# VH-VL binders against GTP-dependent dephospho-CoA kinase: the designs that were tried, part 3

Target 1, 172 residues: GTP-dependent dephospho-CoA kinase, of Pyrobaculum arsenaticum (a4wlj5)
Amino acid sequence: MTCYKLSRRRDLFAFPYPLTVWRDPPRSVEVVRDFVESYDIRHIYTVGDVVTRNFLEYGLAPTSVAVDEKTRRGIKVEGLGLYKRVIRVNNPPGYITEEAWAAVEEAVEGGVLIKVDGEEDMLSLAFIKLAPPRSVVAYGHYLGALVAIPVDWYRDSILRLFNYLEQCQQKA

## First folded at step 1 (VH-VL)

Design C6 (framework fv_cofetuzumab)
Fold by ESMFold2-Fast, scan of step 1:
Structure C6 (fold): chain C 172 residues (1-172), chain A 122 residues (1-122), chain B 111 residues (1-111)
Amino acid sequence: as target 1 above (172 residues)
Amino acid sequence: QVQLVQSGPEVKKPGASVKVSCKASGYTFTSYYVHWVRQAPGKRLEWIGVINPSGGSTYNNQDFKGRVTMTRDTSASTAYMELSRLRSEDTAVYYCARDEYYDSSGYYPDYWGQGTSVTVSS
Amino acid sequence: EIVLTQSPATLSLSPGERATLSCRASQSVSSYGDSYMHWYQQKPGQAPRLLIYDASNRATGIPARFSGSGSGTDFTLTISSLEPEDFAVYYCQQRSNWPLTFGGGTKLEIK
């Protein structure tokens, strides 16, 4: 397995890439739902407590989810019992650890809840790389917006961000 | 270059509300979180909450139980903290502070305002 | 919430001496190699000033005599050789979980 850490351009991960939604729920979820229905999207992955909570609350259940093991913003997510495979990973800020990468490989198949001790945001890049065709990966933007990435349209553009990640050493 | 300038001292009666302002300059206001922290005379620092100036979303420490409201004015680059139903125990210096990085690794307030003294007495 | 306990409450030392200040967290504030503990200095009538962030990194402009160490639940701020300007109150602060919490402070005073 390969571990990645953001080396030069952390701000590239913060890019407001397409389908950036500046609206509060339920409207933000409705925008993503309309896109999913219009473009025959088969798989939805959410990364982050707020985005996962909003999708579950407003009836757009993701295929798999990644959430914080600890509630860092006082946010509780109901509906996680839908995901029968639970994988716990340690993933410090700015990393995609080998265990996080392996968890995402399993999560793209569906029905997986990844509980992240540390920071889950970088796992959105792993989902974008590994997701099957007809997928959307949704996460929170640092400027407060919802970002939803249609993988078929933007995978290659987003993966240029891996040029700013370096392979990290990890103890077995 | 980075500067947070707070409003002047306030004297209030129990049951009143106080609104403290924090004007930011020298950086992009909407790219950084603003924290509010208070310190009663001779006591430790107490975190009140944080606001994301871009979307206006807030997280408030539950110890203030529905008494604190945080807002901002992006055109004026100013953050506000309003504390209602004041009691003598709210007498403190109130600080605003900037989160140095506006990403998930943030939450270390580096640049602080000068503080606003709030005295609650009858 | 994470409770931070600082010890001692007061340190009485002379210039040139070494100061060691402790901060203990009620639960781990470290995650997979990173530690989310900061140290601040506060002088009377002033706002706190950041000294150390993420356990061991000196903030810009902070003299080399200040150093931080520790992980998990136990953290230390060390001042290798006290200068007269270093006599102040020092606070630790965790950013591992919300709400953010501060220690009770250690007052460093002149003997």
Scores: ipSAE 0.006, ipTM 0.474, lowest interface PAE 14.5, mean pLDDT 80

Design C7 (framework fv_cofetuzumab)
Fold by ESMFold2-Fast, scan of step 1:
Structure C7 (fold): chain C 172 residues (1-172), chain A 119 residues (1-119), chain B 111 residues (1-111)
Amino acid sequence: as target 1 above (172 residues)
Amino acid sequence: QVQLVQSGPEVKKPGASVKVSCKASGYTFTSYYVHWVRQAPGKRLEWIGVINPSGGSTYNNQDFKGRVTMTRDTSASTAYMELSRLRSEDTAVYYCARGWELLYYFDYWGQGTSVTVSS
Amino acid sequence: EIVLTQSPATLSLSPGERATLSCRASQSVSSYGDSYMHWYQQKPGQAPRLLIYDASNRATGIPARFSGSGSGTDFTLTISSLEPEDFAVYYCQQRSNWPLTFGGGTKLEIK
């Protein structure tokens, strides 16, 4: 897939999506679990160390996860052994590199742990674009909120955000 | 000029279904969400649900789950809301409204369709 | 669901006076530096009209006398100098969580 980066419309990425949870775990995980059960969600993808840790700790195991490469050294996340396919990618802040896109294409099938050297936040957009029907993509924000995006409701809206991304410059 | 024009008033018996239409003009129909909101006499506005006209995907308030169906016809730039198994408590003015995808505010509204359920 | 409580239920004022309308949310509707509260005006027999979005942004065509403020759970709509056309019912609406919800309304009436 093509490399993308944030352009001048950064404000559009600041808005909370409909399932934004300001509760501490386990309550935040319970809210997402209730949503998953109510709407027959079959695939869950988490982006970020804290959200991944909380989902695994409180029994809502994601289909695939994307975490910081230093997760095992910086943050103790139990349960990552569930993900037998491990893919390492380089992804600078504000980008979705070609490596990251390729990793997400594989991860939507399930059982994948993506280890990101750099910043994993933007991979949530790649998951939203590529996830199958009946998926939820969940990520955490630096303000402590849990954001969960039901893909079937929000894919088209979020794909329009790609109009505000620029293809990465290539100098070769 | 952006306009949303709704179908005329309806009188129904309990247990019947009602289908309200909302015809959009003055903008690209598939570029904005269509929300449905109702207001019973003397009461607050109550959000029913939303449809994305581009993909046809819907999300409905759980209070209406199993009774509301939202559809659209992109060639006619028209959205529809069907409410089934009507009760007297469903007597209200029903509005369609245009919503910006991420901001979920309603910048243009239809004129409203009065639905009366009585026997 | 997030419950929005508006106060007062009725506010009686004269043209030229300042109106202050309150909306309180049962939980915070602010995140990422923004507040997700909108305000609408509704006149008898008419559909609502958007006044303010995301707490403080005035919608297109709305006079400068209308302003919004607040964050977290407490929000205010202010009309600096009432015109005769401003006597109407005002509703707040949150976009922080599903389902979208509205307040009970504040009726602004002539003294």
Scores: ipSAE 0.006, ipTM 0.515, lowest interface PAE 12.7, mean pLDDT 83

Design D1 (framework fv_duvortuxizumab)
Fold by ESMFold2-Fast, scan of step 1:
Structure D1 (fold): chain C 172 residues (1-172), chain A 121 residues (1-121), chain B 106 residues (1-106)
Amino acid sequence: as target 1 above (172 residues)
Amino acid sequence: QVTLRESGPALVKPTQTLTLTCTFSGFSLSTSGVGVGWIRQPPGKALEWLAHIYWDDDKRYNPALKSRLTISKDTSKNQVFLTMTNMDPVDTATYYCAHSYYDSSGYFDYWGQGTTVTVSS
Amino acid sequence: ENVLTQSPATLSVTPGEKATITCRASQSVSYMHWYQQKPGQAPRLLIYDASNRATGVPSRFSGSGSGTDHTLTISSLEAEDAATYYCQQYNSYPLTFGQGTKLEIK
């Protein structure tokens, strides 16, 4: 799988996207649930400890999840026993490594917990690229908002961000 | 192990520009997720957040003061700078810099001792 | 902006008693943090993410709450706990602090 790294346009990955929800749980989860039910969404992917915890706590269990292997201070994610396949990957900040791509390729089929040593945030782009139709990819914005991306509506627009990533060289 | 220390002028005249330096050790602003914020406290008043800079050069400013504030960093020297233009007596305060981690819910776990800035003629 | 209002503004208690400080937010808060500030000193982080104790903070300090109402509790007060306490939210920018609660030990 192709390795990518952040280039000059890092600012684009901090930009809040459409369907940014400025509500605290359980309200933020209920907004996503209403969308899932109204638009017949079949797959939900969460990237990040807090968003994953909130979805599981309030009953909107994701199809697969990606979390920090070293779980941030004080943040506990319960309910991960739902995910029978655990994949550990190394993913330095600003990269999507080949092993991270391979893990997401497996995770889009469901039942997968990806534990990331490094930074998981950019895996949301890999999920957006690889997710089947009728999917939502959700991640937390550092300003406290929940960002939920319906891939059928926004995949092409979001994937144009790959024009701002550089392909890295890795040995097989 | 983590330490931060503020430095800058103790006295500033109205309308002048204030520049403060935060020098730190025990962490690097090249480390993903790391940020440094500036917070001030006027005598006997509450804390007020001013600005934040993160490892990836993302910058956040308090909207009430944004037109007057510039935050910058020199990663190689372990320094963060805050510039505030058009100083007024109401800006008299102790100014702190503090360590944060962007995915840790924006709390400040290590603080400098603070530097007192008095604005008077 | 998310306005944080602390109550009471001033609290006088006897050593060995419990103190309760509340912080009410104008908007719901998942990530409420608490700081202690003694005269002439920088603030010190006590509690982060509503209920987690910071490193080195005595077990007599605890935080609880969700939504708009959060509480800092200090059990078995000691003379060294005389300080001003501040809450802080992260749910939205700008980051905001409460106005502070001054805790005096009788």
Scores: ipSAE 0.000, ipTM 0.479, lowest interface PAE 13.6, mean pLDDT 82

Design D2 (from D1 with heavy chain H99R S100I Y101G D103S S105G G106W; framework fv_duvortuxizumab)
Fold by ESMFold2-Fast, scan of step 1:
Formats: sequence, C-alpha cells, structure tokens
Structure D2 (fold): chain C 172 residues (1-172), chain A 121 residues (1-121), chain B 106 residues (1-106)
Amino acid sequence: as target 1 above (172 residues)
Amino acid sequence: QVTLRESGPALVKPTQTLTLTCTFSGFSLSTSGVGVGWIRQPPGKALEWLAHIYWDDDKRYNPALKSRLTISKDTSKNQVFLTMTNMDPVDTATYYCARIGYSSGWYFDYWGQGTTVTVSS
Amino acid sequence: ENVLTQSPATLSVTPGEKATITCRASQSVSYMHWYQQKPGQAPRLLIYDASNRATGVPSRFSGSGSGTDHTLTISSLEAEDAATYYCQQYNSYPLTFGQGTKLEIK
C-alpha cells in the first residue's frame, strides 16, 4: 500500500478511546483478557515494547507484534521467539512507510514480529485498517495507559483520521 | 550449514582504500529480518562494530567511522562488501563479517573466520 | 555511546569451580549478548537476549540481568572454557562490546 505521514492534526491521534486501561500489569492485561473472552476476539496485535512485554508476560500472547528494533526505554521483551517470521522496517516518527505498511499486511495473518527502526506507534493505525474481524489492537498511550481498540467497533471512526495524513514522496 | 568467509588484501598502505568481501551460504539476504555486519579487532584489543546491512538495504554505520565507510550487498551472489577510505596504521586489525540473527535483540549468530589487514608503508 | 565495562578484567579459576563475569552498561540494556573467543578463533555466540543459550552451547553457561548490570555465569568450569568473553548491547547505535574478560583455567 501507499506511504502515509502525519502532516496535520496530530492531536487526533492522541485522543483516548473507551477501552483505555489506567491500571498497571497484571490488572491491565486481565481487563483486556476479559474483553477478549467476553466478545470472542480471535486476533490480538500489540504495538510497542511495553504493551508487548506485558501481554506476553501475563499470558495473553498476541497474534503478531510490532516492537522497537532497539529498546529506547531499555525494556526487555521475552517470549518473542513465538514469532518465527521477523520483518525489519524503517519508520520515522509520524510516518507509516510503504515497508511498514507491507509488513503489517503480512503481520495480520499472524506469527510475525515487526522490528521497527524509528517509531512504531503509527503502525497501530495500519493494524486497525488491515486487521481481520474480531481483532483487538493494543498500544501504549503516552500518559501511561494501555489502549485496546476493538476493530469491529472503532475501525470506521479511526479510519477518518487518514483524512489528516498526506502521502509520502516515493524515491525521487 | 551457515558459513561466511571474508576476503581482501592482507596489506594496505596508509591513505589507500580497503575493500573487503564477505561471501556466505546457508541463508539469503532476500529473507526478511536477516542482515550481515562487519566487526574488527585490533591485535590484543576489544571488538569494534563497523557497519551492517539488512535484507531491505537499510544500512547502519559506526558514527566514529561513518565518513570513511560504505557497506553494500549483491543479494544474487550472496555477498556483502565493506569499503573503508584513508587507511591508517591504527586500522590494522582482523576484520570479521557475521550474520545478524533473529531475537528480541539483534545479535551476531554466525561469524566468518576473519581476515587480517595490516596497514603499513 | 553506551560504554560496557566488564569485571573482572582477568579471572583465574580451577576446573569444576564457578566463574561469574559482570558487564556494567553506562545506559540501560534490555538485550545483552555474550560471546566467547578462543585465541586465534572468531568469536562464538554464547548467550543472546540476556538469558537464552545459543545453539550447541552447554547448559553450564547462563546469563542474567537487566538494566545496567548483566552477568554471565559458568557453573562447572572445564579446561575448554579458557577464553576471552565479551558482552554486547543493541539498545543504541553504535553497537558496542565490553573490553573483554580473560578467563584462565589453572
């Protein structure tokens, strides 16, 4: 797919959503697990080292994960050996590059670890767009909360945010 | 099964350019997630990372040496190349190429035997 | 640059004893790797991601630690373990190695 970058209205991507959990692990993972079980969620995608670590540590293994290729916060993530397909992508802050988009296209099928050189946060939007039905995309809010997006309920609302992205220039 | 071998000149004069080739088998740089890096070790000294290249042509260089280094690959021939300009006697070292392995933190899981480069007039 | 300092610089131990090598990082490290290098040979991966043994590495080798302090332990030393050991971090560029710990077995 097409490269996108965040050009205007950055504030729209910072808004909290209803399934925002202000609890520390294991409670935050337990809340998401209860939701997954109650609503028959089949696919879980995590974006970010902290959320990925917490989900794996407390037994809610994601379908695929996206993490920083080097840990900015010194966070150790164990259990990534579950993901036998590893894709490394370059993704500058505020972008969803073509290579990141292609990696998410593969990752929605499951078993994929995306290692991001740059910033992985915007990949949550790519997962929300591409995820199959009955999926949850989880990522960390900058204020320390866990955000979990049931894609069947919020996909269309969140995709409106793409109206505020601009297409990247491809190689000149 | 996985093997890497370094090749290049054993002797280089000061100010000349060094070109090293890493030839490998048992994996391909068309496979997502793989990379090859170069590490050097002066006699009796510690290991120093120089550069690496990934399957998608993403390149990383040691900032201390970046102006002197170029890394490239030929995926069809299973080769990775390192070019280092303006060689100096302090660059005398054994140069290794190594595969970047799969893990939560990138590491060098298979190494070549190393090639010794002496910089002397 | 994340500077890795290994302690001790040199360690002399008797076969059958335990050896502990520490790597202290100037910045936090989540992914510490350990390599073994015998004289005249290329380095060999021993431990990756702090605690995972590489393929073919004996169970007497173990790694632990998080943040700035990481440890490599060899529980029952054999003569074949005489080598220089290096830690390596991947949390920041440039990738850096420790200065090495020379393990001598008497």
Scores: ipSAE 0.007, ipTM 0.485, lowest interface PAE 14.7, mean pLDDT 81

Design D3 (framework fv_duvortuxizumab)
Fold by ESMFold2-Fast, scan of step 1:
Order: C-alpha cells, then structure tokens, then sequence
Structure D3 (fold): chain C 172 residues (1-172), chain A 120 residues (1-120), chain B 106 residues (1-106)
C-alpha cells in the first residue's frame, strides 16, 4: 500500500461523525458496548492512548490498539499485556506512512499493539479502510469526544476522503 | 530486587570491535513491557543513548552510530549484548546498561557502569 | 535531534533552601524525565513523565512544565542532594539528555 499525506481540506477530518459520544467514562464505553452487542460487532480497534485506556479500564478490550509512546496524564495504559504482538512505527503528523499501513494490515487480524513515534490519529483511517466486516474503529475527537465508526456503515464515505490526501510515494 | 551489571574489556585499541554484556536479575525479558538499553558517558560529559532492545526483540539504535551498533539478547540467560565496531579514542566512556520502561522510555534501574578506554 | 539545554550549568545552594533547574528543548516535549548522578555512581531516576516520582524518591523532588520549558524543583535541600542532574526527552528519536546541571551544597 502507498503512504498518504493530508494536503488539502484537513477540516474534513475534524468534523464530528454521527457516532460521536459526548460522555465521560464509564458512560462513553457503555454506549459503545451497547452498540457492539446490539449490532453484532466482532472486532474493535482503538487509536489513541485515552480511548485505549478507557476501553481497557471499563472492560471493553479492543481486538488491536494503536497508541503513541507517551500519555496525556503521565500514566501508562494498563492492560496492554493482552497484546502479544507489538509493532513500532514512525508516523509524522498528517501522514499515514508505508510502515504504518503495514502495521495496520497485521493489526486487523487481532492481538496487536501498534506503538507510534509521532502522531497516531490518522491510523484510524487505515483501520477503517482495512478492517473486516462487523468492526468498530474508535478514536478521540479533538473537541474531547469519543468517535466510534462502524465500518460497515461508514467505510465508503470515509474512503472518499482519500480523494483529499496526497500520495507521498507512488508505484514506479 | 532488580540488579544489572555490565562486563567487557577495559582497554580497546583503535579500529577494534567492542563487545559488552549486561547481566541482570529481578526481572526477565520474557515478561512483556520491559526492555534494556545502553547509555554511555564520556569523562565529564553528558549521557548519550546508544540502543535498546525490548522483550519482543524490537531494537532501536541511535542514528548517529547505527552503522556501528548491534544489540541482541539471550532471554534464557538474562543477558543483553552490545557490539560496537571500529572503536576510536572519542568512544572512551563509561558504558551503562539500564532497564527501560516500554511506553515512556525512562531508565529506572541502572548497572554500575563499565569503563572502556580506547587508546593505542 | 531535539537538543536539551539546561540552566544553570552550576548551582550553589544552602541546606534548607530551594533549587530550581530548567531544561529547554529545541522542539516541544510533552513529558520530561529527570535523573540524579552522584560522582562515581550511575544515574538514578528521579522524575518520569514530567511530574511522577520514581520509587524511593523523596517528596522534596518535583517536576513541572510542558512544551519547550521544563523544571525540576528540589525543596528543603539536604547535603545528600549534591549531584549532577539531567533531563531526558522521548518525543522523538534519538532519545536525548541535557548537558547536566551540577548542584553544590555550601
């Protein structure tokens, strides 16, 4: 897969999605759990330290996770020992690098912790593209909300946003 | 009780290869979430991170020295090794191994250090 | 690389006083670590992730700051605190340390 760089219309990635949850834990996790149970969701992927910590703390363990190499509270995310396969990637802000794509390809199979040196936010787009059916991808919104994306309903809409990304490397 | 101890030659000639061993107890690299790193300190100067290795064999090297460095481990023996090629007098330093935290990259327990002098 | 510059280079203080050591980063650092090194000894972790005290570290040691400016504060200084102090960042590779601040007790 080729790497992508956000070049234009970065505001399109900042708007709230339909499943934006404006509640603090444990309520925010409970909302996602209810959705998972009601709609037969089989796979959960989290991107970001806070979202991952909250899901693990309140008992909704993700299939795979992507976190940065620091925490917003200076406290480590407990429960990461659940993920037996650890992959480290470099991913500058505004990019999805080739190594990040490769890591997500492994992570959709489950049991993977991706540690990101740089910015992990855009890896949520890679998970949405690559996730199997009946998956939810969850990440933090910049305004403080939890965003949960059921891939079966929103994959096509979100993949259209790749029209606003530059490929940072093309097949020669 | 966590302890680490460095061992290796005290004197190395220019152009030779240095091999250092870190032997530890009180933790295991079969346990997820832990790593061991190497840091050096020339006399009277600051600390310089060289490389680290985690329980899952993930390795990182200082880019300035990457072509000269190899880090490896023997989990069953509680040992981590550092090899540094083409030694030069400027590489004279005390070399430390230390246990490394997974996500915040801090070093919480250190060996006493082994002094390596590079001279003809 | 992210260059860390500590000030002052040397600090002389009286027992019972407060010492403040600053670490300035050339690029933003979310969380700074701090180490203490006494002559002839290995470094000891004091503070990790900006403000957390390592095991066995007295409460008189505290850390604060974000972005490019970070501070280690030692309140009620004791003779045993005479040492060189180093900051460390992990926002980018390579991991880097400051040049050190030597604290002398009068």
Amino acid sequence: as target 1 above (172 residues)
Amino acid sequence: QVTLRESGPALVKPTQTLTLTCTFSGFSLSTSGVGVGWIRQPPGKALEWLAHIYWDDDKRYNPALKSRLTISKDTSKNQVFLTMTNMDPVDTATYYCARMELYSYYFDYWGQGTTVTVSS
Amino acid sequence: ENVLTQSPATLSVTPGEKATITCRASQSVSYMHWYQQKPGQAPRLLIYDASNRATGVPSRFSGSGSGTDHTLTISSLEAEDAATYYCQQYNSYPLTFGQGTKLEIK
Scores: ipSAE 0.005, ipTM 0.493, lowest interface PAE 13.0, mean pLDDT 82

Design D4 (from D1 with heavy chain S100R Y102D D103F S104W; framework fv_duvortuxizumab)
Fold by ESMFold2-Fast, scan of step 1:
Structure D4 (fold): chain C 172 residues (1-172), chain A 121 residues (1-121), chain B 106 residues (1-106)
Amino acid sequence: as target 1 above (172 residues)
Amino acid sequence: QVTLRESGPALVKPTQTLTLTCTFSGFSLSTSGVGVGWIRQPPGKALEWLAHIYWDDDKRYNPALKSRLTISKDTSKNQVFLTMTNMDPVDTATYYCAHRYDFWSGYFDYWGQGTTVTVSS
Amino acid sequence: ENVLTQSPATLSVTPGEKATITCRASQSVSYMHWYQQKPGQAPRLLIYDASNRATGVPSRFSGSGSGTDHTLTISSLEAEDAATYYCQQYNSYPLTFGQGTKLEIK
């Protein structure tokens, strides 16, 4: 895939979605678990340190994860052995670089931990684009909530946001 | 820059308790995600992980030595301590303290110079 | 315990040659790291998470592998590369290191 950069319509990516959970762990994780079980979700992808650690700590292990390589604000969790492949990518704030797209293409198959040098937030859009059917992509909302996107229900609506991204030169 | 330095006795008698101090600069153990570990190396042998401590005072010990080890920290002094009881000549080794940045991967990116501890009567 | 076996134990090469060191784990490893230790010195991080070079490490060092088989490759060896090399895993407790591979440059 090609590099994309978030443009002038940043507000569109802060939109709160229907499956927005305004509860602290473990209750926020339990709400997502109930949804996963009720709708026979097969794959879970988390973007962001806090969401990833909460899912691991409270027993809802993601299929693959994307986290900040240098985060110092997460809840400490021993996630050893769950992710057989570790991919490091450079992804500046507001970008989805070519290496980030390539990493997400591998991650949707499962067992991948993507370590992001920079900002991982925009990778949630790449997961929504590339995830197989029966997937949920979860990330943190800036107002302190957990957002979980059932891909089958919202993919087309969310992908219209790509109309507000610009192509960029890849940072190497 | 990140710097660590080990200190402690060079000679210990069998059955005594060893106490080592790691003094560091360039980072703080009040920072979320940060840890410090202890690793030892007997002469001509491989590296052996002993213990580590994280910013939130969470501790992990090598199960083979857990009953003999205590790790602690003084965040205000930038120090981490390792205590090992009932020393034996087989514990003769160079002891290192090292910085752990990433609780996901568990690698040691900066190491102290090491302090040599000889156990003999 | 996840036992790491390095091969070969000792390797002697001339400057400009390529060296390959393998680390075989008894259990799958996602977090294989590699260290260089010169005589009388502390270990130095070379490679982390299987394939990423640590800051300041020359491009002639590379890591690869997944699961139980991991490799450190040093291309175009220089005299300063004479050292013992160790692999390390963080996939399970206790953290373990390989027994080391001694690289001599002749």
Scores: ipSAE 0.005, ipTM 0.498, lowest interface PAE 11.8, mean pLDDT 82

Design D5 (framework fv_duvortuxizumab)
Fold by ESMFold2-Fast, scan of step 1:
Structure D5 (fold): chain C 172 residues (1-172), chain A 123 residues (1-123), chain B 106 residues (1-106)
Amino acid sequence: as target 1 above (172 residues)
Amino acid sequence: QVTLRESGPALVKPTQTLTLTCTFSGFSLSTSGVGVGWIRQPPGKALEWLAHIYWDDDKRYNPALKSRLTISKDTSKNQVFLTMTNMDPVDTATYYCARTYYDILTGYYFDYWGQGTTVTVSS
Amino acid sequence: ENVLTQSPATLSVTPGEKATITCRASQSVSYMHWYQQKPGQAPRLLIYDASNRATGVPSRFSGSGSGTDHTLTISSLEAEDAATYYCQQYNSYPLTFGQGTKLEIK
């Protein structure tokens, strides 16, 4: 895998995607649960502290999660017991580093908690690229909505955004 | 008080299969967050992790040795087993079992160790 | 794999002095733990998650560090501290240990 950096086309990543849920918990989690049950989704990945906490609190346990390294508060330890593999990665804002890609490659298999030193938002794109069929990737939108991406339906459309990312030299 | 003890053959011939038993007391493998791992140490060398089994029967193996290793448990008897196939003289080592405690805040660590059992592979 | 390199390989100190052992990982570490092993004995947990002392471990033992660089410090050495010290990381499988640092007391 290759290191990517957010390009000058930052505006392309700001548009609301289909399946944006403009509801507060628990209704936002219930909408995703209904989708998971109706379409026989087998894998759920969450990126971000708030979305991960809400999914665990309302009983929709993700297959693997990515959270900020400083997230030791606000998430119940009992729910985190599902993630026996913990991977810590450095990922500056606007990047997907090589170590972040490697962590997501392991996380798609399940049972992984990725702790991100830096910013985890861009890892949602890595999950969308690498997730198996019948997966949903969920993350928070900056305008306060929950975004849930059924990978089978939107992978190709969202991965076209990689055409607007720059490859970066790997920073160790 | 937590205790672990390894048992198995002291001598194994090349190509044979090794089976080790870890018997423990003072905790249960039905307790969330608890696991047992196997670690070995060849004479005068560093520690090498082999395999782990967790309370929910999740199993992890060292990829370098995965094709040769099987880990299993009997929760009711407080036992964990390790089977290693096709033994070779380079597998001569002291084999330890140790309790792994998982806590997302503090990570995975080996807090209690057995005394170790020495396995020599020779003809 | 995440390779751990300890420095120094061997150190010799007098009682009452300070010893510092470093552990450098080839990749960033999620958790770093330290173990003490005396000759003929099983390893003993000293420090978990970089800086937390295990139960029963004297206060003269301390750990620090993050990312790829971690340090174990013994502030006032005693004769009983003669042992080999190992760091151990978890970032992803496999779990790996450093090669060990042998501490000798004069």
Scores: ipSAE 0.007, ipTM 0.542, lowest interface PAE 9.5, mean pLDDT 82

Design D6 (framework fv_duvortuxizumab)
Fold by ESMFold2-Fast, scan of step 1:
Structure D6 (fold): chain C 172 residues (1-172), chain A 122 residues (1-122), chain B 106 residues (1-106)
Amino acid sequence: as target 1 above (172 residues)
Amino acid sequence: QVTLRESGPALVKPTQTLTLTCTFSGFSLSTSGVGVGWIRQPPGKALEWLAHIYWDDDKRYNPALKSRLTISKDTSKNQVFLTMTNMDPVDTATYYCARSLWFGELSYFDYWGQGTTVTVSS
Amino acid sequence: ENVLTQSPATLSVTPGEKATITCRASQSVSYMHWYQQKPGQAPRLLIYDASNRATGVPSRFSGSGSGTDHTLTISSLEAEDAATYYCQQYNSYPLTFGQGTKLEIK
């Protein structure tokens, strides 16, 4: 007779899961900081004004940031001094334009603030595709949660989503 | 403290070009997220936004007036300039410069100059 | 362009009364900003991002609203509050202001 122990099934679930944090700052930022320190994460990218503000305000400075112009006032001017290069892109809802891809390609190197005229949400997928190893991409969920994606664990699974995108080209 | 002050001619003839200078203190346009805009107000009428310049030299113009407007800065001298071509009597107004913070709908004017009155008449 | 319409155009009140000024936008505005302009002076920021008071602004001033309808309320009017009040949106370019509401205190 063959016996299997619970510990073998635990091994299937030993990997870090995507962090979905239903806590308000500062706790939401502290959860991500704990993860960054525990797993030797070296690059952090934030997509969205509120998540960017919270990370800067509570001392977890992103490597580069992408922000939409349409949100609540919470971004501190002093935190922007970390991003010496500013890139402005037009990105309509539901697309990742060629200029957005080019901006993210530069932003993964660090020190970049991407200003998005339109919708920034889809740029999180571009960051996940292009980010170096040991990166986390963080963005806000519309229901108020923070989502943090460890790229090393989830890049391949997320890249399969590109097979289902309707179109990823800018229309004039 | 933060102060802004507009300067320029009080009287301009039709078809001439207007040049206004905004001189400020208490902040720098080398500071990330800071910008300066120009707003005008004809006598007894509402405020009308004209143009904006940010720390990174990003420039925005009111589309209705874009062909007539140029905004520029001299960061070392704490000055922002506005030029407006082909002046007309309807451009008679008080012209203000004001400090703003960047991020789209989060942007607002937190400090204003006292305004300079420009009359366009022969 | 996002047209902002203020109501009423003129309001006359007695000290101690409450004043309510509305701003209706032709397109949705997430966060309205409000300015006070006293006679002969430049505008001064009162309320930003719909409901936040600017530095030095008394607690009797409050802002509220979302979408197309926004409101500025002054809960206990003082003689010094006589001014024209303007709403402003930054949701889209060009930036636009309301036509102004003149508050007269008797």
Scores: ipSAE 0.005, ipTM 0.511, lowest interface PAE 13.4, mean pLDDT 80

